# VH-VL binders against q9umr5, part 95

Target 1, 268 residues: q9umr5
Amino acid sequence: SYKPVIVVHGLFDSSYSFRHLLEYINETHPGTVVTVLDLFDGRESLRPLWEQVQGFREAVVPIMAKAPQGVHLICYSQGGLVCRALLSVMDDHNVDSFISLSSPQMGQYGDTDYLKWLFPTSMRSNLYRICYSPWGQEFSICNYWHDPHHDDLYLNASSFLALINGERDHPNATVWRKNFLRVGHLVLIGGPDDGVITPWQSSFFGFYDANETVLEMEEQLVYLRDSFGLKTLLARGAIVRCPMAGISHTAWHSNRTLYETCIEPWLS

## First folded at step 22 (VH-VL)

Design pq2
Fold by ESMFold2, fold request of step 23:
Structure pq2 (fold): chain C 268 residues (1-268), chain A 122 residues (1-122), chain B 112 residues (1-112)
Amino acid sequence: as target 1 above (268 residues)
Amino acid sequence: QVQLVQSGAEVKKPGSSVKVSCKASGGTFSDYPISWVRQAPGQGLEYLGYIIPIFGAARYNQKFKGRVTITADKSTSTAYMELSSLRSEDTAVYYCARGSYDSTGYEPFDYWGQGTMVTVSS
Amino acid sequence: DVVMTQSPLSLPVTLGQPASISCRSSQSLVYSDGNTYLYWFQQRPGQSPRRLIYKVSNRDSGVPDRFSGSGSGTDFTLKISRVEAEDVGVYYCMQGTKWPFTFGQGTKLEIK
């Protein structure tokens, strides 16, 4: 009776992290088929994002084929970027709700507590030197690293984010935009106390200007130019924003109030 | 002065494994890719893979079909390359190398280790 | 994989004369950022390799000015304007544009 739900995890993560989310879905939507994709776990989550997109695409095709009335995606952190790329590259996706759970949709520029825990040496001002090179672009963190003080390097060297955002020309950009716009709803979830996504407004397509002032989605060139369909999608009433304070990065998929407020309404 | 010092020569039997170390000194370690290349006797250079220690992750040349493991220990500024299921054709000098940063960005292979001879024989 | 082909493989040269080594790639080495990740290395007898040239034409510190690199796209050249005795060794080109990064097969420079 309910559309199947596909869950895509984030960096250094695995399917086990979503056990509480699965419990919530089972309680509120009994009988829902929920698949948490068990691919690119742990250190494998650092493989190039296009490799991850290909692997996740292969896994979602049979699930979508068995559900002609549609599916929902719940995609956490780095996983939200994988899912957005899936929506762009799949001509025949049948996604109704794309739920982006604290994902760095406009990029990451932070040596936050989460990043410092993974990378004990503070590196954010210097990471562009590795990331904006062929050596760095072989790793997922660099695929969405967005240094606002070296935006020219980002625009020219990013092999993933600058392309799916339509910030650099690509021969498939028109097709990707068309495919992305087939989604029923885009549900954006995040909040100021996340502690990892930097700026946290990246979860809502906001990002820093050159002075580290956050420009919101509607102030971004990708929105104003409608480069991959954000303006069109907003005009259709298909973008849902669900910010929530008081939730740390690792708690988004294990907070019942967040689930009830931001996720549950979109799993029909 | 950046220096890369590798572990000593090894003689190994087919089917065994070898682990070569590469200790870096004279600068920061974690933000530089560390590459591994080999050179069979009388042959050219062959790229095995590289690690970026701050990510704790490596990329591997698929030619070696999962026989290569590259790791790093940031606390000792040491990178390691392990080659398993050794064959006689793996007899080679194994080098580690590190790049540098300049005004044009990252440049690979600025500093080389002295090389480690690995001989695989019965 | 990107194939790097060097020519000649053996290069006997008279002292004081110029030398030229060709390197061709199986595809363009121009990256999306406009840079060309083409490198030249020298390996003297009994030594580890040494980087000479980075990004096509940029000479490393301490490399004599008789060494120069040029080229674009798929065709690259290392030139030595006046060969000296210490130039004996094997020279390699390498591409760093597309993983796995690959070396040419080497050019052995010898004094006639």
Scores: ipSAE 0.841, ipTM 0.923, lowest interface PAE 0.8, mean pLDDT 92
Fold by OpenDDE, fold request of step 23:
Structure pq2 (fold): chain C 268 residues (1-268), chain A 122 residues (1-122), chain B 112 residues (1-112)
Amino acid sequence: as target 1 above (268 residues)
Amino acid sequence: QVQLVQSGAEVKKPGSSVKVSCKASGGTFSDYPISWVRQAPGQGLEYLGYIIPIFGAARYNQKFKGRVTITADKSTSTAYMELSSLRSEDTAVYYCARGSYDSTGYEPFDYWGQGTMVTVSS
Amino acid sequence: DVVMTQSPLSLPVTLGQPASISCRSSQSLVYSDGNTYLYWFQQRPGQSPRRLIYKVSNRDSGVPDRFSGSGSGTDFTLKISRVEAEDVGVYYCMQGTKWPFTFGQGTKLEIK
C-alpha cells in the first residue's frame, strides 16, 4: 500500500483548494490515504507560525503513529515553512518525502499583485518597520519576511525563519538540524511565473543579496554552513529541485502536468 | 498631530455585544497597529488586543476566550473593538491607542483615545 | 503570561522629594533583537494613560527630565527626581516582549 499523504495548505487557504490534488493522487495512487489538514484556514493562517506548527503537530502525530512505514508531506506556500519547522521540532517524525510546493523557504520580500490587496498602502521597503518588532512577529507574514536591506533586523528580530534556518544561534539549532535530517527526500517545487513568491527562487532556497541579486541555494550561508542540513541533504542526494514555468501561484496544487512531473514520483 | 477619537459611552445588558469605534486622524492609518486596552473602575489596565490594518488581522488576548473582535476600516481610518457575551465584569473604560515608528522600530501607545465607558448592567 | 509586579502599589510623596517605583517581570523582557520592551505609563485622574518611557529608559517627547527609567532583564525602575503636584496619578509598567502584553498593577502616587 501507498504511504499516507498529509497536505498542509498555504496562506488564506483551506482544504478545498486541494480537491484536484486529491483527485490526482486517487487516480494515480489508488488507496492512498490523503489527509488535508483544515487548521488555521483563511484569516487564521495569519496567526504566528509557531502556533500553527504546534497545531499541525497535534494533528500530524496521530497520523504518523498509524503509519510506521512513513508518510509524505505536501506543503503548499506558507505551509511549506510550517512543515519545515514541524520536521525540525519533531525528533520522531517519519516523513519520507517532504514536498515543498511553491513555498517561500528562504523568505518573502515582495509586494506582488497577490499581496497588494493585503497591504495596498504599504511598500515592500517599509514592512521591516513593523515586521521586525514584537507586534509584527505575532503574524505569520512577518515570521518569514526577509528584507535583504535590513539583514541585521531580520537576523535579530525574525522569530521564525531565522531560527529554523539556523541563521541566528539558539539552543535548539543542533537538535532541529538533526530532526530535519530525518526526512527522506526534500522536494522543492516552484517556478518563475509564480507571481507571488518573491523571489520565486525562494522556493529553492535562493534569495536576494543586499543588491537584490538572486543567489542560488549553494551560495546561501545557510547552505554553506549547513545550519539546518541543506548541504548534508544535497550531498546524500536527498534534495530534488523541480522548477516549472507557466504555473501561477494558485495553480501549483491543481496542475496535472506539475503533479505528474514533480509530485507523483515521490508518492510511491 | 495624530488624534484618536472614540465613540460615546455605552450601556448594555448582560449577554449582548458592544462595538466601540476609534477614528484616527492626522496621519497614515494602515501601517500603524491599533491597540485596545480596558480599565475597570478603580482597576488597572488590561490589554485586549491589537490590529495591524495593513494585514487586516488582529491579535487577541486569550483571556477573553474569543469574545473580542478587532477590525479596521482603512477607508475611514477607523478601528473597531467588539466585545460579545457581555458580563458585569466587562464594565470598564475602553481605550484605543496607536504607536509610532522611530529609528529603532515600532513603539506602541504614543497616542491614546479619550476612552469609551461601557457599562454592563441587568 | 508574563506577570508584571509593581511596588509599591501606593506611594505617598512630599512635594519636591524623589519617588521611585519598581516593576518586576516574571521572566526576562529582553527580546531577540536585544531590546527590552518595557514601558512606563502615567495616568492622571480622569485622563487617558500617557506613555512616559519606552524601552526601559527612553523618555518620550514632552516628558520632563525629572522622569527616568532604568533596569534590565526582569527588574525595572521609574524614578521621579522631584515630585510635582502634576505628577499625581497612577503609574503602570508594561511589557511588550511576549504576547500577551501585560501591565503591572499600577502605583498610585499621591502628595502627602
Scores: ipSAE 0.939, ipTM 0.973, lowest interface PAE 0.5, mean pLDDT 95
Fold by ESMFold2, fold request of step 23:
Structure pq2 (fold): chain C 268 residues (1-268), chain A 122 residues (1-122), chain B 112 residues (1-112)
Amino acid sequence: as target 1 above (268 residues)
Amino acid sequence: QVQLVQSGAEVKKPGSSVKVSCKASGGTFSDYPISWVRQAPGQGLEYLGYIIPIFGAARYNQKFKGRVTITADKSTSTAYMELSSLRSEDTAVYYCARGSYDSTGYEPFDYWGQGTMVTVSS
Amino acid sequence: DVVMTQSPLSLPVTLGQPASISCRSSQSLVYSDGNTYLYWFQQRPGQSPRRLIYKVSNRDSGVPDRFSGSGSGTDFTLKISRVEAEDVGVYYCMQGTKWPFTFGQGTKLEIK
């Protein structure tokens, strides 16, 4: 009787990372069909996000077709951006709950301990030089890199995030907004002790201004202009914000209390 | 001054593999794309792929579909290109190249290696 | 893939005369940031290629001012105002707007 659940992983991740989440779902929603998509694992997660969106789209079509009553989507870290793009580009998606699990929805601007092997020296002030070029945009990290000190470069060179946020004009912007708005609920999960997503409020559509002061979702131009539907969703009562302290980036899908508080209620 | 020094010429049999090195000196390494380009005798330039060492990840021209592997070793400032399942058509000079940053952003192919001749002959 | 087509493929020129090389792309090279990622390279006999021009019209350091680049959209030109003996070689255009980045076929410049 429960809607199927589709899980999309993050950067340098694989389907094995979600074994505890699968256990929790089986215990509370017995008989739920849960599919953890086994695509773009490990280093393959650095491929351009539009390539990942295309591959995940091909994988979700048959799952959605077999569940005409709808599906739920749980998307972790970078995977939350893949999923938001899916909701925009799919005219025919049947997603009820989109659960965004500590995802950098407004971008990333941080050298973080979790990604030290990727950023072994402090590079956040200089990454814009490669990221905002065609050479850098061929890598997923650059697709959502958001340098608040080089906003003009971000707005004009981003091949992914600036488009799905409606921050740069696109011929399909109206259609993408309409498609995204067909989701039943947007469930935003994250917290101050994540340690990777920077600022952590990116998981709630907050982000830095030019002084690195965090502006919350309702203060963002993308919300105020309703560029992809956030204001409409909030007014509809369809946005759920579930912050939780004390959880590190790698623990969101393996914390029982988080599951019970923030995820379980939305899997009906 | 930035220099790119490649490994020496190689003669290989069809079906084998070749690995060409590209040692960078005279600057930082990790945040510069390193590109690989080849030139068959009497022919033009062909882009194989590039790596950004700080990401540890490469992009490949699909023409070579799985035959090319590009890696980098940040500790030695060295990039590598390996071409597998060699064919006679792979006989070429293989170049590495690095770009630079200026006020307009990233600009490719500012520095070139000396080239490595790879001959595939039975 | 973006196809880059050069014309002519062979260019014999009298010393001291102008030379002009055309490069056409199968689609616009204007990127979302307004930049046009079109590059020109010179390869002298027996040498590695050398970048001459970046982003359509910007001369690299050490490139003589007799070289100039121009164009927009899909049509681009490299001009040499007075060909010198040292200009002998093959000239390539390259696009860096859409992966995979691609080169033209080359134009062989020779002194008559």
Scores: ipSAE 0.844, ipTM 0.929, lowest interface PAE 0.8, mean pLDDT 91

Design pq20
Fold by OpenDDE, fold request of step 23:
Structure pq20 (fold): chain C 268 residues (1-268), chain A 122 residues (1-122), chain B 112 residues (1-112)
Amino acid sequence: as target 1 above (268 residues)
Amino acid sequence: QVQLVQSGAEVKKPGSSVKVSCKASGGTFSEYAISWVRQAPGQGLEYLGYIIPIFGAARYNQKFKGRVTITADKSTSTAYMELSSLRSEDTAVYYCARGSYDSTGYEPFDYWGQGTMVTVSS
Amino acid sequence: DVVMTQSPLSLPVTLGQPASISCRSSQSLVYSDGNTYLYWFQQRPGQSPRRLIYKVSNRDSGVPDRFSGSGSGTDFTLKISRVEAEDVGVYYCMQGTKWPFTFGQGTKLEIK
């Protein structure tokens, strides 16, 4: 018997986007109970991420309770951040594999074609103004906006990413780290041809420095300080990095080769 | 200078809907929050919600139980506030306001519309 | 929701005398960035509200220096050093720290 799989969608997304993934799982792991959580779909995905975390928590708790052997999470795009936060706040989760599918785990700072309608090129440099305010932080996009040129504002005003990263001190940092470390494996998936996640290395906890040079996970302060457990996870062999080229952002959940290479191995 | 011009007064029956517009001029539109506030006759100010046009999304005061819909048209720099299932208690002047940014950060309500009187009566 | 309580609700003042309005919040208005998003608005009779003060003590452009804001945490004050006739109206405090953002009841300033 395979462990249940819980799927969390991304920004402006819905459960329908995962029909191919469901097909792949059913084909390769017949009998797997797959639940695609249809919460905060479409425009509702712009709601504050903590609100989403609570909603998704309410949905996953019953599933986890019925699966004492553990569950797998497949979390796509923005959903990957939701899931990471979920695992941070839940002291009793039983997640075996946390599959982060092209998620901006270290934040977003870019205006790609996918987000062009939201972020014209001229706006990327100025988005910090609204995002790092109470008004902006009421929207998910701002919750993981990570402006490398305004790191102080990010660290102080980010009400979500900076907290789950442990980049800002808070009373729950130790507990959240402990909770997150309950995960069996952290599977990081992404690639250079994503076209949305910017930089694409964010899916692997890489990100820009002040000169917009991309630094790897191991060079990040969150890793060096092990603020939420990345260093610990890596040390115990619990982090899997699966980069793949030639995959656009909207294809991560529907590409068979990607599934077989990066997702399937962790569903058994 | 930024100016906000709202649509004219409305008289509505209970149960109907009203949609008030707020056109911004004299500056950029998308990156600033447009807030909607109302004021019943002789009463204080009440925050209905706000939209950040660049996101195309709004936050709503749950007090209104989903009766408020705030939208924005970036092409015309116009924000809209629609209130459905109107009641007599919804009789008020409705204001739109826009924020600004300075060295201290983003600040709302730097500019105000002239207000739109909405009267709900049988 | 954060409750904003103003006092007094009615404030008769003699011209040239100082005025003080208190605003108390039901919880701290200090945001994660260390700022306190407390605002003061003025609404003259028949006019739209006007922002006077943002973030506790920052005076908006065009606002006379006789207006000043102060406070911290949950207690805030708007002061007018010398009340003028044009200051007649209703004053509101507002918090922008926690959604939904909320206003005080308003303080009606009148000339004696």
Scores: ipSAE 0.935, ipTM 0.972, lowest interface PAE 0.5, mean pLDDT 95
Fold by OpenDDE, look of step 22:
Structure pq20 (fold): chain C 268 residues (1-268), chain A 122 residues (1-122), chain B 112 residues (1-112)
Amino acid sequence: as target 1 above (268 residues)
Amino acid sequence: QVQLVQSGAEVKKPGSSVKVSCKASGGTFSEYAISWVRQAPGQGLEYLGYIIPIFGAARYNQKFKGRVTITADKSTSTAYMELSSLRSEDTAVYYCARGSYDSTGYEPFDYWGQGTMVTVSS
Amino acid sequence: DVVMTQSPLSLPVTLGQPASISCRSSQSLVYSDGNTYLYWFQQRPGQSPRRLIYKVSNRDSGVPDRFSGSGSGTDFTLKISRVEAEDVGVYYCMQGTKWPFTFGQGTKLEIK
């Protein structure tokens, strides 16, 4: 039998968005128990990410307990960060494949059509002011806002991304790294035509430097220092990068070709 | 230059709801947190919650157990605080306040509304 | 929740004399960025509160220099070097480090 699949949605999303994915999984892997977690839907997805991590943890623990052979995680957009944190704090998770589906794994610093209502052009450069404050860090968006022009503020004020990345020292860094490294495979999915994740390479742990030049994963300090295990995972062949062009952000979970190419191989 | 003007006094029955408005003028609106604080007669200040309009989301003091709803209309630069299932102990002056930015970052409560008296009585 | 405890709750002062208000938090108010988000507010009779001090010791514009804030960690103090008649009112400390943000009970300053 196939391992259970747990799906975590993204920002302003719900379980309904994954109806096509469910169909694909059912068609290609009949009998697979798929659970799309219906937590923190819609505007509730703006709640602090640590709160979301706790909620999702409570939901996945029973599922994992019933699946001693392991489970697969498919985590979309913001959900990918939630899942990474989840795997960092759980010392007993049994995740075989962690599929990060167009997630801002290295943060967000974007001005896209999808987020324009949240991040007007004039606000993108100034969002650090509110986000890197106690008031701003109570919202998920600020928890992974990564302003390359204010690295000091990011490192010191980010209450989520900087911590799960091990970019700021904290007492749980070693344990979180150990926990995260329990994952069998880390499947990173994203693409240049996403239109939301900015830069799109963030889905592959790439990100801007101070000049807004995109550096790849292997150039990032988190990789070089192996702060949460990326270097170790890569060395053991556990990281899979699956870039795909021509897919908009809201289509990653409903594109059949993407599913067959980037998701299906890791559900067996 | 920035001003917060709140709606007028309200008299409500127990079990009903009240919605207080706070209109901001003299600056931009969306990027500033609007906080709501209340003060019962002769009592101290109590933080209800706050909204960051650009996010369209608010944080609430769980003490109120979901009775508080804070919203914002960016088009009118107006924040709202609605309190449902009103009780006599909800009788208080309700204040809105807005933060500001300086060279060191964001600072809350730089500007205050004039307050709105809400009286809950049978 | 972080509990903010002010002392005294009532503060009668003679004009021209100094005044001191203490605020203690149940937890450290140092945020991850190294800042301490402790605020002092003044509320004169019949008026809205007014911020006097932000981040422990920074005085707001228009606030007389006779007001000063100090402290660290969990212990904070607001001082008035020479109390004037216009200083009558209630003073509140507030922490903005951990949600929910919380106020002290208030200290009522009166002239003897």
Scores: ipSAE 0.928, ipTM 0.969, lowest interface PAE 0.5, mean pLDDT 95
Fold by OpenDDE, fold request of step 23:
Structure pq20 (fold): chain C 268 residues (1-268), chain A 122 residues (1-122), chain B 112 residues (1-112)
Amino acid sequence: as target 1 above (268 residues)
Amino acid sequence: QVQLVQSGAEVKKPGSSVKVSCKASGGTFSEYAISWVRQAPGQGLEYLGYIIPIFGAARYNQKFKGRVTITADKSTSTAYMELSSLRSEDTAVYYCARGSYDSTGYEPFDYWGQGTMVTVSS
Amino acid sequence: DVVMTQSPLSLPVTLGQPASISCRSSQSLVYSDGNTYLYWFQQRPGQSPRRLIYKVSNRDSGVPDRFSGSGSGTDFTLKISRVEAEDVGVYYCMQGTKWPFTFGQGTKLEIK
């Protein structure tokens, strides 16, 4: 039988967004138990990510316990960060494939058209003001806001991304790295036509330097220092990169070709 | 300069709801947290919650068990605080306040509204 | 929740004399960025609260230099070097380090 699949949604999403994905999984892997976690939907997805991690943990623990052979995680957009954190704090998870579906794994810094709808004031350059404060860090968006022009503020004020990245020293860094390394495969999915994740390479742990030049994963300090295990995972062949062009952010979970190419191979 | 103007005094029956408004003028609106604080007669200050309008989301003090709803209309630069299932203990002056940003960082409560008296009585 | 404890709760002061208000938190107010988000507010009779001090020791614009904030970790103090008649009111400390953010009980400053 196929391993259970757990789906974690993104910002402002609901379970309805994954109806096509469920269809694809049922068609190609009949009998698969797919659970789309109905937590922190809609506006509730703006709650602090650590709060979300705790909630999702409570939901996945029973599922994992009933699946001794392991489970697969499909985590979309913001959900990818939630899942990475989840795998970092759980010392007993049994995740075979962690599929990061167009997630800002290295953070977000952009006011794309999608964000402009939400943020009409074009606040990319100024969002650090509120985000890197206690008041801002109570919202998920700020938890992974990564301003390359204010790296010091990011490193010191980010209560989520900087910690799970091991960019800021904390007493759990070693343990979190160990826990995360329990994952069988890390499948990174994203693409240049996403239109939301900025830069889109963030889905592959690439990100801006101080001059807004995009550096790849292997150039990042988190990789070079192996702060949470990326270098180790890559070395043992556990990282899969699946870039795809022509897919908008809201279509990653509904595109059949993407599913067959980047998701399906890891659901066996 | 930034000014916050709140709606007028309210008299409500127990079990009803009240919605207080806070209109900001003299500056930008969306990127600053609007905090709501109340003060019962002769008592101290109590933090109800706050909203960051640009996110369209609020944080709430769990003490109120979901009775507080904070919203914001960016088009009118107005924040709202609604308190449901009113009790006599909810009788208080309700304040809105806005933060600001300077060289030291973001700092809330730089500007205050004049307060709105809400009286809950049978 | 972080408990903020002020002392004294009542502070009668003679004009021209100094005043001191203590605020203690139940846990450290040092945030991850190294800042301590401790605030002092003044509320004069019949008025809205007014922020006096932010981050322990920074005075807001228009706040007289006779007001000063100090402290670290869990112990904080607001001092008034020479109390004036306009200083009558209630003073509150507030922590903004951990949600939910919380106020002290308030200290009522009166003139003897």
Scores: ipSAE 0.937, ipTM 0.972, lowest interface PAE 0.5, mean pLDDT 95

